# Designs tried in a protein design chat: miniprotein binders against Cell death abnormality protein 12 (ced-12). Part 3

Target 1, 147 residues: Cell death abnormality protein 12 (ced-12), of Caenorhabditis briggsae (a8xez1r348to494)
Amino acid sequence: SEIQKVLDIDSANENSEEDVEIWRTKLAEHRCGRLATVAMVLFGEKSPQDLRMLISENTMRIEGGKWQLIPMWMRCCDITAELFGLLPGRDELDRLISIIFSTDSPFPAVFSCIVHLFHRTWREMQAKGGEMDKVASFVLEQLRHVL
Below, E stands for the ipSAE of ESMFold2; O stands for the ipSAE of OpenDDE; V2 stands for 0.75 times the mean of E and O plus 0.25 times the DockQ between their complexes.

## First folded at step 2 (miniprotein)

Design kC2 (from d2 with W40F M44L F78W)
Fold by ESMFold2-Fast, scan of step 2:
Structure kC2 (fold): chain B 147 residues (1-147), chain A 91 residues (1-91)
Amino acid sequence: as target 1 above (147 residues)
Amino acid sequence: SPELKELKEEIEKLREEIDKLRKEAEKLGDPEKLELRIEFLEELLKYLEELLQKAEENGDPEEVIQELKEILNLLRDWIEYLKERLEELKS
């Protein structure tokens, strides 16, 4: 699983098979779950060194200052979808996945940008675990302010 | 892993389906909706140009700066493509 592969990089000492099933369930329940899964896989395939760098920098932070990859991914996906006006609901969002990840679509590129912006903002705010929504709100507000 | 192979096959199927959906979207193009989409993308382009400027001023990693430049080029190309499609629909 690409989810298992990403989790193995992030957490070498976890039982990744049990974690994969937990995250699969959470992704299946989230309105952007399928989008986030596809975006994560494509990001990892297109930018493996960027993914390694992001995870490496995160793992060097104190335990209370680390973000969790999948929740961060889902929030970045939510921000990107909202920016593109694509938050009608889970079923419609899932139907648009093919168009969203087309070779002519800016969605994957913008998503990548937002991931890096989120990581930078997390660092600059000296965010702690549990402040994921606070950082996401700040990133979205900055985007809306400029637009 | 077997699941990785399956996921890659699903992604390839998605890419195949994208071409079909893109063609269908073009055939059913609504000039008014297309104009609104172009306006939205132009605002997004402006925002990302400002992000690039800030990233350069802050001395962000070259990888981030290069990625932003690639995103901007992709957006510019897509906006121009959509503008050409809009003109064709009006003609």
Scores: ipSAE 0.000, ipTM 0.143, lowest interface PAE 15.1, mean pLDDT 63

Design kC4 (from d2 with L36E R37I W40L Y47W)
Fold by ESMFold2-Fast, scan of step 2:
Structure kC4 (fold): chain B 147 residues (1-147), chain A 91 residues (1-91)
Amino acid sequence: as target 1 above (147 residues)
Amino acid sequence: SPELKELKEEIEKLREEIDKLRKEAEKLGDPEKLEEIIELLEEMLKWLEELLQKAEENGDPEEVIQELKEILNLLRDFIEYLKERLEELKS
């Protein structure tokens, strides 16, 4: 299953501190959950060196300064979906997946760039593991006229 | 030159897929919602421009700087597309 592929990727990341079952549930319930799952799988398949780099750099951070893979992917996907104006409910987003992830789609490329931007912002803020929401909030605040 | 050719192909591909997403924008038939989205995207664009400037001043890797420029270009194109969409809805 696509969800299992995402969990396999996360299992390779020794720095995940959350219960895998919790993340599986969150992906299943989130509006962009299926979209995020597909984006994560394709990122790993199309850009394995980038994925290795991100995980490696994250691993080299101090114990308290690591981000968690699944939460980061979900937030990056939310940002990407909002940038493309993809605000319909779960069922409508699921119907668009074949278009969003077609061979020539810009969504995977933009998603990948946002992942790198999130990683960069994490570094610049010297964020700690408990500050995932703070980092995500900083990015999202710019989209909602909130400081 | 090989890298420039690949970049041109990627940009061309991005343009084509934005056109595909434009067709799905018919589902966003609410002018007020579309207007809100445009404003939010413009704020994101400003934030990313500041981030790019900081990355350039810090001497970050050229690969990262180039990725940021690509996102900025995509956002500018998408905002322009949405503004055209909004005008069509008002017409």
Scores: ipSAE 0.000, ipTM 0.097, lowest interface PAE 20.6, mean pLDDT 65

Design kC5 (from d2, 16 letters changed)
Fold by ESMFold2-Fast, scan of step 2:
Structure kC5 (fold): chain B 147 residues (1-147), chain A 91 residues (1-91)
Amino acid sequence: as target 1 above (147 residues)
Amino acid sequence: SPELKELKEEIEKLREEIDKLRKEAEKLGDPEKLEKEIERLELRLKWLEEMLQYAEENGDPEEIIQLLKDFLNYLRSRIEQLKERLEELKS
């Protein structure tokens, strides 16, 4: 249901059944999979124009189009969790979701900031699709130096 | 170009949001959660101290060095406050 909500936000484009299965697999495997799904839904609801821009952005378009953007969302969520000191594995993060996304939680706002910072860094580096980890490492290193 | 200025704006927002999350953790009144948060912040403090030394040795921009120093002082004060809160909850 959370995956379906993400697909609905992104639904200006037709979904293939193969791409949907890739989304499910990636989300199931990552420690931040469920956390990232909720964060993306809230991001899209609060900033639909920003979400549409990210989906259509040519510099972030890689083989597989919008479906390959899920690694970016998971990386941004992982960086956000690390900045908040949330180091537990998937089961523990999943149990904390209600608290992380409660009314006064800053997590969604911080996630949004990191998404924009990641996107800006990606553009400035003129990064290719295979360089997702390189961009994430650079963003995290920049944040380490200024925090 | 405008990279450093924009990064400073993002970091200021991140600082405010991190502080807010820690205050919410305090309000929950869970001593075990506070203990874990204090441990995590102490580890981060150590990482930031190393980053400050690296930035100074490499002659990083004064803006970055000053931001690190200010944040280190803020983080030390915040850890102290959380420890005080933990003692209150234990009583």
Scores: ipSAE 0.000, ipTM 0.116, lowest interface PAE 15.2, mean pLDDT 65

Design kC6 (from d2 with R37A W40F M44A I71L L74I F78A Y81L R85S)
Fold by ESMFold2-Fast, scan of step 2:
Structure kC6 (fold): chain B 147 residues (1-147), chain A 91 residues (1-91)
Amino acid sequence: as target 1 above (147 residues)
Amino acid sequence: SPELKELKEEIEKLREEIDKLRKEAEKLGDPEKLELAIEFLEEALKYLEELLQKAEENGDPEEVIQELKELLNILRDAIELLKESLEELKS
């Protein structure tokens, strides 16, 4: 499935409900690296114009040498994985059922929405580099009202 | 500068992510993923080069200029590593 493709930790993994527990365990060990990188690449492949916009805006927004796009990608990926029950956090997979059935790329679709929401929230808050966690908290709160 | 220290830490994390992306792309034989990563990093490199130029023109402290040069070297090394991996996939 799409979730297995995004995780892509072991090429030999089969798509089944049982695999989710294996992925959850592995992601807990390797939280910030592989999944975030894969999700970022897939986002760019499916939405190249959006990726260019985010690169351009974040590059132009750098203040005093602070570079925020990569931390944002990692946070958005973590939030998405938590929603899908793949990482420790709020498991709201049942609320995502409609989205899962409406698209053949559910993880990238949710990830894309979260990236845009995170970027919008960052701008609205006029957030500084040290405020990544505050932005993430606001995004999670917004998601509770949308889901 | 604490801001430059934070940027350096972010670039070090980026280097780790690049290495993971390279290994994944090599395993799958997918040059498109490496091309996307290279484009992203080249855009960041251009911005940092402009920052260095402005710092030099403004007469910023030598410590700031030196730190920016070090950050640029780290990013250039990362880009070259990805380009080498891309060439191997294409060959």
Scores: ipSAE 0.000, ipTM 0.102, lowest interface PAE 18.2, mean pLDDT 58

Design kC7 (from d2 with I71R L74F F78L Y81A R85L)
Fold by ESMFold2-Fast, scan of step 2:
Structure kC7 (fold): chain B 147 residues (1-147), chain A 91 residues (1-91)
Amino acid sequence: as target 1 above (147 residues)
Amino acid sequence: SPELKELKEEIEKLREEIDKLRKEAEKLGDPEKLELRIEWLEEMLKYLEELLQKAEENGDPEEVIQELKERLNFLRDLIEALKELLEELKS
């Protein structure tokens, strides 16, 4: 199961303080379905150095200033889906075609970019643990202005 | 009527755009890769359906609701065309 692989990645990095079953349920109920968990697995397996860097930098923050991996990744999947939802205007079809068909894994590819942008934005905003949605909203707004 | 002619041209352009996307998908040459893309598009369809439902429940402006309906219909048509391509590639 991809869900189990995501839980294993989180456990290996000691990022979750939640019961495993709580995260399993939330991952299973995620609106992006299997594509979200596949993107998370691919990030962890194909970009382990990036993941280690992100976790290391997160660990250096004060107790209240750290994000949790699975909630952050779930929110990044939401941003990825919203970003694609903003493109289907007719003037944007060439860009949408380019994104979807230029890579074997369009959702994971964009997701990876969003994860890095989210982490950078978290740092720049000096965000606290309760501000996950605020950071996500700002990331999405930044992307709208660039696109 | 001029209005009917404009509507017909609009429908024809949307059909052309879907055909273009179908041809790009055909270049993949791999049913598994196309199937993964279809799965992502189907998840996005569910997301848009939820957005439309919430917009209607909240009484959002008719312009917003109409745009969401148009995006939803386009995505449904695209998914259908890609599923037809997938069956052709599997046979």
Scores: ipSAE 0.024, ipTM 0.329, lowest interface PAE 6.9, mean pLDDT 76

Design kC8 (from d2 with K33L L36Y R37L W40F M44L Y47E I71Y L74M F78I Y81L)
Fold by ESMFold2-Fast, scan of step 2:
Parts: structure tokens; C-alpha cells; sequence
Structure kC8 (fold): chain B 147 residues (1-147), chain A 91 residues (1-91)
């Protein structure tokens, strides 16, 4: 898929600035909301090594693993918003972006934690393609229970 | 003004989120998550202080300025509670 091609380029490309720009473009093409786009861009800019680790680890998964990173990030973004009680007005988060996602915001730090938890849970559950919602629900339940 | 309306809406939404975090603060049991939340809120505090400065420079209504100040104090209280909880969990 087009998403898989983007991941292949990111895996070979060692310039994080170009990687981020490619990701931003692809997220827009796949109808990602502004919140998800900003969160992923900041994640890649702040943690380029973590991004490459996740891409590398995901690409070692058998079949279809590569392109699953984008849907996973979208779900992690939704989980982060829900933990802060923002989902009842998803569009409200777009209005808060200037505050939540201003240049030095650590909202990506919480998002990053959730991304790593999601990826770890995916591995532990030995989840397959099509089980994204199941894993997301499980992660959200665990986080809500711990909080 | 449109900017003033947007500012009020942003303050209201953030106040709601802060209230939610406050009531759950003492129930939190994950030290790593607590550290991330504290960092997030401290940065949010800085951004809101900048927003307050700009609002004062723009001559926004005193009601909005006061509401923002109250929100900042509420955020500081929550950060303090989370830090106390984190220290408790370290032992």
C-alpha cells in the first residue's frame, strides 16, 4: 500500500526532517485529523530514534506490519484524548491545538507513552491485522483502571 | 471579538480537563504515567502563562484575565497533588 511505501522510505531515510514531511503528507492523504497529524509529527521530531525503532520493529512482523503504524498512532491519539475527557467533542481538541501542541508542549510525551504501551500490548496479545479496535479497547481499559 | 470568544472557549475546556485530573489524582498508581502527566501539565502551565501575558497586552476583558489566573492556580494545585502522589509511590 501507499502507507507501506512511506514506511519503506522512512526506514531507509536517515534525515528526520524529510521523514516528518513525508509523514505529514501521507496522514493528510489518508484523512487523518489535525490532532493526529500534529501529534505524530511532534512524536517524530522529538523522538526520531523511537520512531525508527517502532518502524523497524513493526517491519519485522510477518505480513502487513509496516502500514499498521499509522492506524495505531490514530488510535493512540484517540486514547490520549479520551483519558483527558476530550472525546465528547473531538473537534474541541483541534481548537486547543495552539495551547496543547504549541512548540514545546509535552502532550507528545503522554502520547508517546501510550504509543509504546499500545505497541507492547499488541505484541503481548499477538494481535493480527483487523484487531486494532480490540487492542485499543484493552489498552484504554488498562489505563483507565490504573488511573 | 472572535479571538476573545476563542480564548474563553479554550479556558473553559482546559478547566474541565483539569477538574477531571484533580478528582482522579489520588487514585493514580503508575509512577511512569504520573511523571508524564506532571511534565504535560507543567508545560501547559507555561503556555497558559504566555497566553495570559498576551491577553493582558491585547486588553482583553478583566473577567477573562481573572478566569485565566484562577485556572492557572487550579493547574498548580493539581501538579502539586501529582508530585506528592509520585513521591508516595516511590517508597
Amino acid sequence: as target 1 above (147 residues)
Amino acid sequence: SPELKELKEEIEKLREEIDKLRKEAEKLGDPELLEYLIEFLEELLKELEELLQKAEENGDPEEVIQELKEYLNMLRDIIELLKERLEELKS
Scores: ipSAE 0.000, ipTM 0.095, lowest interface PAE 17.7, mean pLDDT 59

Design kD1 (from d2 with L36E R37I W40L E43D M44F L51R E70L I71R L74W D77E F78M R85L)
Fold by ESMFold2-Fast, scan of step 2:
Structure kD1 (fold): chain B 147 residues (1-147), chain A 91 residues (1-91)
Amino acid sequence: as target 1 above (147 residues)
Amino acid sequence: SPELKELKEEIEKLREEIDKLRKEAEKLGDPEKLEEIIELLEDFLKYLEERLQKAEENGDPEEVIQELKLRLNWLREMIEYLKELLEELKS
């Protein structure tokens, strides 16, 4: 699956099918889960060098200072959706995916900027694994100040 | 930062995408597809209205309230226009 492919890139070792199913379930239960899945695929397709750079830099961090790819992606999607005013229920968000990811949509570009900003903020805050929500909240608040 | 400036610009582009959807709907001539688009946008409108209500109740910054009002006005105008177009196509 595309999720397995992304996990394989992030991991030093291959992930089990059980791990893939756990992440699929979590993505299915999150209100932005499908949106995050599509955003991941498109980011990888349009910005493979950026994805490689982000994963490489994350890998160079100490064990307690690394972010996890899928949780980070979901939070970046939450931030992007909130900035666009797109935080209705899951079914409504899922229906909007074709419009959000149309060829001329600003959503993918904005999502990419947020991913890079999240990565930079994580580094600047010297964040640890348990602080992902804290970093996401900080990023969202900083973005609100510019609007 | 450059990324924050770009983000603000991209949010403005969302309004342009809504206008683009309106123009494309004009060309469709397919009442069934237009009905789907209208329903999707009405769901969006309902969410933004609830969001505005909560922002006002919480005493959120004036900037947030103004942004939500602007987006709501654009959506309402677009939906009304599309409904008129749909009525013309069905006639």
Scores: ipSAE 0.000, ipTM 0.144, lowest interface PAE 18.6, mean pLDDT 66

Design kD2 (from kD1 with F44W W74F M78L)
Fold by ESMFold2-Fast, scan of step 2:
Structure kD2 (fold): chain B 147 residues (1-147), chain A 91 residues (1-91)
Amino acid sequence: as target 1 above (147 residues)
Amino acid sequence: SPELKELKEEIEKLREEIDKLRKEAEKLGDPEKLEEIIELLEDWLKYLEERLQKAEENGDPEEVIQELKLRLNFLRELIEYLKELLEELKS
């Protein structure tokens, strides 16, 4: 399953602080369903060097300043889904036309961009583990501003 | 109407992407990958349905509404076709 593949990616990178069963349940209950887990799997499979770089940089952060992979990815999926109009919020579909239809996988493509932006923003804000929602809000506002 | 032209361009790009996904699905022969494609298309169906509802609520031109209905029917037919293909691969 895609869920198992996401868990395997997380396990291989030693990034999760929680029990595997908690993440399995959260992924299975995610509002975006398989669309979200497919995007996560494709990131891991098609961008393994990018993933390794992100994990490496995250690992070098001080205690309490690290993000966890699955929660971060889930939040990035929420942002992506909101922009596509799949979740409540202001969609930006008309502003994403060049991205949406220039690729065979528009949701994974936008998700990938958001993951990189999230990581960059986390670093720039010198964020702590409890500030994931704050970082996500800032990422969404920056995206809306530049779209 | 500038909005009608933009909508037609968006719908045509969506149709082209759906055609690409259909061709990929037919080549895969992999049940898991077909399930992923079907779910993605079902999510696209939901957003097009919402877009149609908004167009009707806003009183958009009838041409816009008809284009959305035509694209929705095409997408529904494609999803049903792929579901039948998936069942064949599972048996």
Scores: ipSAE 0.000, ipTM 0.116, lowest interface PAE 14.7, mean pLDDT 73

Design kD4 (from d2, 16 letters changed)
Fold by ESMFold2-Fast, scan of step 2:
Structure kD4 (fold): chain B 147 residues (1-147), chain A 91 residues (1-91)
Amino acid sequence: as target 1 above (147 residues)
Amino acid sequence: SPELKELKEEIEKLREEIDKLRKEAEKLGDPEKLEKEIERLEEILKLLEDFLQYAEENGDPELRIQWLKEMLNYLRELIEQLKERLEELKS
């Protein structure tokens, strides 16, 4: 189902250091439920050129400075879910109303934007693998300021 | 649609539960502390009601309905957490 599609996208586009079954379990237990995995699938299927560019740019990063696709996507889903009021934290629903009503896929649309912002922020901060939560926090705060 | 009808029924049930929580909080005499949390639950509920109305008027795309279901589940979790805290205050 959607989880297998996400795993297939990951396998096709990068060589994860984690066991496939670990990611399957983490995706199955993802707090946002189907919304998160559908958003990931849609990003891969509807924006293949964007995905290729992001992975290419990530591959050119220094040793230890690369993000891993599924962990990055999971952090981006958590940010999206928090803004939509699905997770603890300050939601921004009032500011997202126009986006929510302008598209048939509001969660995937915002998720896509956040993925691009996350990648850009990762590069600008010259982040290392252990700093994913730090980058996620910075992205969330930047979104709150510009939203 | 059947999905929208189910969502309407769940939203009404949550409204009743939030109303009960407000009454219980008032009875405890700590309305300022709990009132703000209850007000937040009411704001979330109002947004869900607005989204449901929009879905009824403009059709019901699958992902928007899925989002509404996830929001309702999250609101239920917040209500249960508040009920638990309320019970602790009574003990």
Scores: ipSAE 0.012, ipTM 0.252, lowest interface PAE 9.0, mean pLDDT 76

Design kD5 (from kD1 with I37L L40I F44A Y47L R51S R71A W74F M78A)
Fold by ESMFold2-Fast, scan of step 2:
Formats: sequence, C-alpha cells, structure tokens
Structure kD5 (fold): chain B 147 residues (1-147), chain A 91 residues (1-91)
Amino acid sequence: as target 1 above (147 residues)
Amino acid sequence: SPELKELKEEIEKLREEIDKLRKEAEKLGDPEKLEELIEILEDALKLLEESLQKAEENGDPEEVIQELKLALNFLREAIEYLKELLEELKS
C-alpha cells in the first residue's frame, strides 16, 4: 500500500538498520511477501547457479556491506511490479501471482534481469546495509531512463 | 546450533502443513488452480531446506539465519492464503 511504502522510505532515511528491517518485513508481509516468495522459488529453479553465485559473493563481503536476501528480493519485486504498472495493494498482487509468473509472462525474465542489475549496482556503489532503498531507487531510475 | 535446530523444526512443521493442504485440495473440485499454488509452496520449502543445510555446513552465519527466518514468515503467509482459498471452495 502507499502508506506502507512511505513508512519504509522514512525508516530508511533515518539510517536505522533495525527499524529499516522491521519496516521491510511488514511491507513484504502486506504487499510483496507472497510475490517475493514465488519469485525466489522460480529464480532458484531456473537459475540455481546464479542464485548460488549471488549468495556466495554477498557472503564474502564485509558484514556491514552485505545485502539481505529477502529484503533484496522484495525490493526487486517492487521495482518490477512498478515498471509493469501493477496495483500497489497486497490483495491485488496476490490474486495476480499465477498470471504474473505464468510461462507466457515477461515478469520472470524482467525480474531476473533486475536482480542481477541490483547486485551489480550494489557492488559498483560499494553500498552498505542501510542503503538498500538508495540502490533500489538508482536501479529503478536507470531502467526508466533506458525504457 | 540451537537456533538452526529451531528453524529445522519450524520447516518440518510447514512441510507437514503443506502436505495436509495438498490432500485437502485433492478432495475438492478445482484441483488445477490449487495444484499450481501448492507446487510453488513445495518448491519454496525445498529451497529453504537447502539453505538450512548450507548454513549448517558453513558454521551458522547469522545473516543466513536471519534470511531463513524472513523466508519462513513469507512461506507461512502463502500457506494462510491457500487455506483461505480452500475454505472458499468448501463454502
């Protein structure tokens, strides 16, 4: 929902890691929780080596410079949904899950590209844990500029 | 790790719950729609089990444990959604 997004952005701006994670958890539960779960499963099935590579590279970073898998997946789903003009509500997204991830849908392919772009951007920016939203915003802007 | 043992127990409980949902769906008149969602949940659970095994092998990294906890919460929400769908079909 719009309210949940505003709260998440506000929390991130305060640079409180614990607060940001709490808000991200609530947002995932109320908006992208199920969508992100499905996206993670399908990415793992289609590209298990890529998933292992992403996790391995992240694990080797300094503790303060790691992204967390679930918040990252949620952000990537949010970016993808926004690019496709999907509704902001959880109920609407949940009802569309089977359509979004059908074999004919472009959503999975675009989502996969966004995940890799997010990971690359995180590295290039030398991002820290509290900068998840900053990286997500930059990725979204890059995509809007290209599209 | 005591924390990983708790996560393993929770994952086992979710597997049993998904198995029960599959059996309930098989008894109802719209299996194709439900089968799709149940398969997604089963695959998600398998990824969690694999992640847990890797965490055990790599000495229980805290970041992986936290991610597993969040993933379990997501999976529980998906299971509740499926329960709602099953109840609608029973009505």
Scores: ipSAE 0.000, ipTM 0.115, lowest interface PAE 16.9, mean pLDDT 64

Design kE2 (from d3 with F17W M76L W80F)
Fold by ESMFold2-Fast, scan of step 2:
Parts: sequence; C-alpha cells; structure tokens
Structure kE2 (fold): chain B 147 residues (1-147), chain A 91 residues (1-91)
Amino acid sequence: as target 1 above (147 residues)
Amino acid sequence: SPELKELKEIIELLRDWIEYLRERAEKLGDPEKLEKEIERLEKELNKLEKELQKAEKNGDPEEVIQELLERLYELLEKIFQLRLRLEELKS
C-alpha cells in the first residue's frame, strides 16, 4: 500500500504491520483523514530524500529524545487542518490564499512545510518523547506569528 | 462501523461548509452563479445522505459504504475549493 511504502522508508523506527493498521484506523476516524493520507503519501513520494533525512536525524537522537513518525505526522495534519478551517480553532485562510491558488495541492504543500518546521522546532526545544503536544502547540503559535 | 461514523462526520462537515458558502455568497451582493453552484452542491449532499441512509437500513456491505465515502470526499474537495476561492474574493 502507499502507507506501507512510507513506513518502509521509516524502517529504522521498527514499524510493524500493527503500526500500519493503527495508522489506517486513526486516519479513517479523522475528520480530514483523506486529505491527511494524501498529504503524507505525497510527502513520501515527492520528497523521499527529505523524509530520509528527517528519519536519519531523528534516529541519531538519544532514546528519550526521538519523535515517532505517525504521531508527529498526525499532529502536523491537525495543525494544517486547523489553519485551513477544517477543524475547530482559528483559521488563517486569508494568509494562505497565495499558497492555495499557486498549487494544485495546497493541503499537502502546507503540510510539508509544517513537517519541516515541526522537526526543526523539536530540535531547538530539545524535546523529549512525551512533549509531542507541547511542540505542536508551539509550532502552531509560531506559524500564526509569521503568517 | 468506523466507516459509518466517518461518513456521518463528513456529512456534518459538508453541511457546515455549505452554510459558510451561503453566508459568503450573500455578502458578495450579486453572486447568482455562485449561489446556483452552492444549490447544486446542497442537492448532491442530500442525495448522498439519502443513499447512506438506504445503505445503512439495508445492511449494505462495507464496499458500498466505502464508495459513498469516496464520493463524499470528492464533494468535500469541491466545496473546499469554492471556499478557498471565496476567501480570495474577501481579500
């Protein structure tokens, strides 16, 4: 599956068949699951070198300082959906208009930027595994500030 | 089933978006073509909702539910694109 292909790139994190099933279930239950799935697949397909870099850098961290791919991508999806007004929260559609009309895939494009920003923020905050939501909140706040 | 829960959630999301489009169309003053497109989307959503009710009542297999879900996501994409276009007009 496309999902399996993405997780195969993340082999260093010891993804199992159970991880794939959990990911499918969470996406199926999500309000914007289809958009999230497309964004994740396109990130893997269009930016495989970037994905491998992110995973490699994460793998080099100490055991307690690593993010997990699926939970991280789910938070990035939530941030993207909130900014587009697809989830509860304050949308920033007026600040995304140029991006929205410059690409055939606005959600994946913004998602990609957020993934990179999340990874950078995780590093800068020296975040630990339990701080995923804290990093996500900070990323959202930073985006609203710079948009 | 999880698929049925997602379908119902997407239908509710689409209803909210159609209402948003209606409010935006009214503010534009004379949006006849946009209003007609919104009406078309409302009719399509109502048709999908009725088909979902039939599938649920008849105990249709998950494959049929999955096809309805796919059609709802296509409709969601169309409404999303219209919403984005209206936001451009706003700015």
Scores: ipSAE 0.000, ipTM 0.107, lowest interface PAE 16.6, mean pLDDT 69

Design kE4 (from d3, 16 letters changed; at its last look DockQ between E and O 0.02; V2 from the best seeds 0.00; counts 0 for: pae E 11.1 > 1.5, pTM E .759 < .8, off the site)
Fold by OpenDDE base, look of step 3:
Structure kE4 (fold): chain B 147 residues (1-147), chain A 91 residues (1-91)
Amino acid sequence: as target 1 above (147 residues)
Amino acid sequence: SPELKLLKDFIEYLRERIEKLREEAEKLGDPEKLEKEIERLEKELNKLEKELQKAEKNGDPEEVIYELMERLWELRLKIEQLKERLEELKS
């Protein structure tokens, strides 16, 4: 399954068994469903160099200042979903969504950009491991201004 | 890449949106005032398109694609702001 593939991508990191199972559940219950897990898998498989770079930079951070991959990815999926205005009622945005979704794998493409933005924002904010929501909110707010 | 395709489609969307702004501006009867701003948006879009084409020729590195995405979103913001202004003028 895509969920297991996602977990496997992060298997090299020292994650507790408890965290892994929590993530498994959260991935399965994620509001984006397979869009989320597919985006994550595609990021890992189609952009391995990017992933390696991100992980490398993250690992160079001091202890306590690192993001966790899967939690980050889940939040990036949430941001991506918000960016795609899953809420109807905006004609202009609906048109944009229609055009974007005419492409192959549009969600993963945007997701990829969001991951990079999250990583950059994390660095700029000098975020700590417990500030996932803070960084995510900041990223989302930045993007919402464009919506 | 999917990202490159996304950017291309986004550029076309923005181009269409800019043209709609031009049409709306003309309907308001004051095209010269707004056309200047619209032209600036169009020039910026064309610049980004050229950069995208360059990136494509160079193998579309992820970093460049990401940067272009951000700039296109910023351009979208400007377009939307102008659209809102036009709507206000219509009311």
Scores: ipSAE 0.018, ipTM 0.278, lowest interface PAE 5.6, mean pLDDT 80
Fold by ESMFold2, look of step 3:
Structure kE4 (fold): chain B 147 residues (1-147), chain A 91 residues (1-91)
Amino acid sequence: as target 1 above (147 residues)
Amino acid sequence: SPELKLLKDFIEYLRERIEKLREEAEKLGDPEKLEKEIERLEKELNKLEKELQKAEKNGDPEEVIYELMERLWELRLKIEQLKERLEELKS
């Protein structure tokens, strides 16, 4: 239940148990929802202390200036999939997921980098909760200039 | 089913991790306590694989697939805990 632990941490921040179930349902229904679930598992497995630090820094921000964990991870999954050229087909998600579980997969490292870059960009922009897509667009443009 | 393929790949990943634990336990002198814990992890993985095969045969709903993934995640944590214990024994 690392996925449940992550959702429970988000609930302790300011979200009710009902809000956690709403976001869990959105994960299952989003076209990248399976990928977001796998990315959550791999991130919590590889970088649990990084996750705790990111959540801790976010909870210390002013009300309204915090990102929501699940929507942020879904946007980071979209950005990662864009970098691998994997949109819009659902069959492409299955291939990406198979790559993630293979030995020598670069996806967990790229996803982790994107999560940290997103958080940094959010802080630098002094973004608010309604600006998730704007911040994601800036992150993607930054990556296009480097890659 | 794409989700069944995902779970099959995850089971294979975990099986490879268990084999690495067995290799390390052998190198360390293979204490019987560690052997029994590794065997327990493998039996739990085999049980989850049988449940996946049953879900595939019956065409079980998506909820069952997510429950199996969560149980595989818990097994992953047990594998990591055992790996940490093996590292302590090397020190």
Scores: ipSAE 0.006, ipTM 0.184, lowest interface PAE 11.1, mean pLDDT 67
Fold by ESMFold2-Fast, scan of step 2:
Structure kE4 (fold): chain B 147 residues (1-147), chain A 91 residues (1-91)
Amino acid sequence: as target 1 above (147 residues)
Amino acid sequence: SPELKLLKDFIEYLRERIEKLREEAEKLGDPEKLEKEIERLEKELNKLEKELQKAEKNGDPEEVIYELMERLWELRLKIEQLKERLEELKS
């Protein structure tokens, strides 16, 4: 699976078959779940070294200071969708995925930038796992003030 | 809209960053020079990875470890741009 492929990069010893099903369910229920899945796969394919570095740095944090990959990706997709003016939970969002991730689309590049900005902000804030939304809000506000 | 302007600025930012790295790759001129520079940077990458492992093992401050990882990311990005340029010249 696409999800299993990304989780295997994170750690086969850390992620079980049960974990994959849990994340699959959460992605299916989230407004940007499909978008996040495609974004993760493409990021991994086009920037495998970046993905491994992000995961490695996260692994070195104390247990309470780690972000979880899939929730983080979903927040980054939410931020990117907000930036692109895509409405959350719209039926057409899934239909637009191919267009959003086309070779000429700015979405993958912007998404990549947001992932790195999120990771940097998480580090600078010394965030705890429960502060995912707090970090996401800060990143979004920071982006709005870059004009 | 403010969102579109921000998106345009981000595209410009990413384009300038990639362009700068690509210009550095182009300065090397030919495949042989690119291959040698890639080899040199890969050796540097290996040394930096060992520094990171040593810092982790020594329990160095989190800030030091993060700085090493950031340098590692930048170096890997540069190597990727060089490899992309090399592939372009060979095709």
Scores: ipSAE 0.005, ipTM 0.141, lowest interface PAE 9.8, mean pLDDT 69
ESMFold2 (binder alone), look of step 3: mean pLDDT 78; pTM 0.726

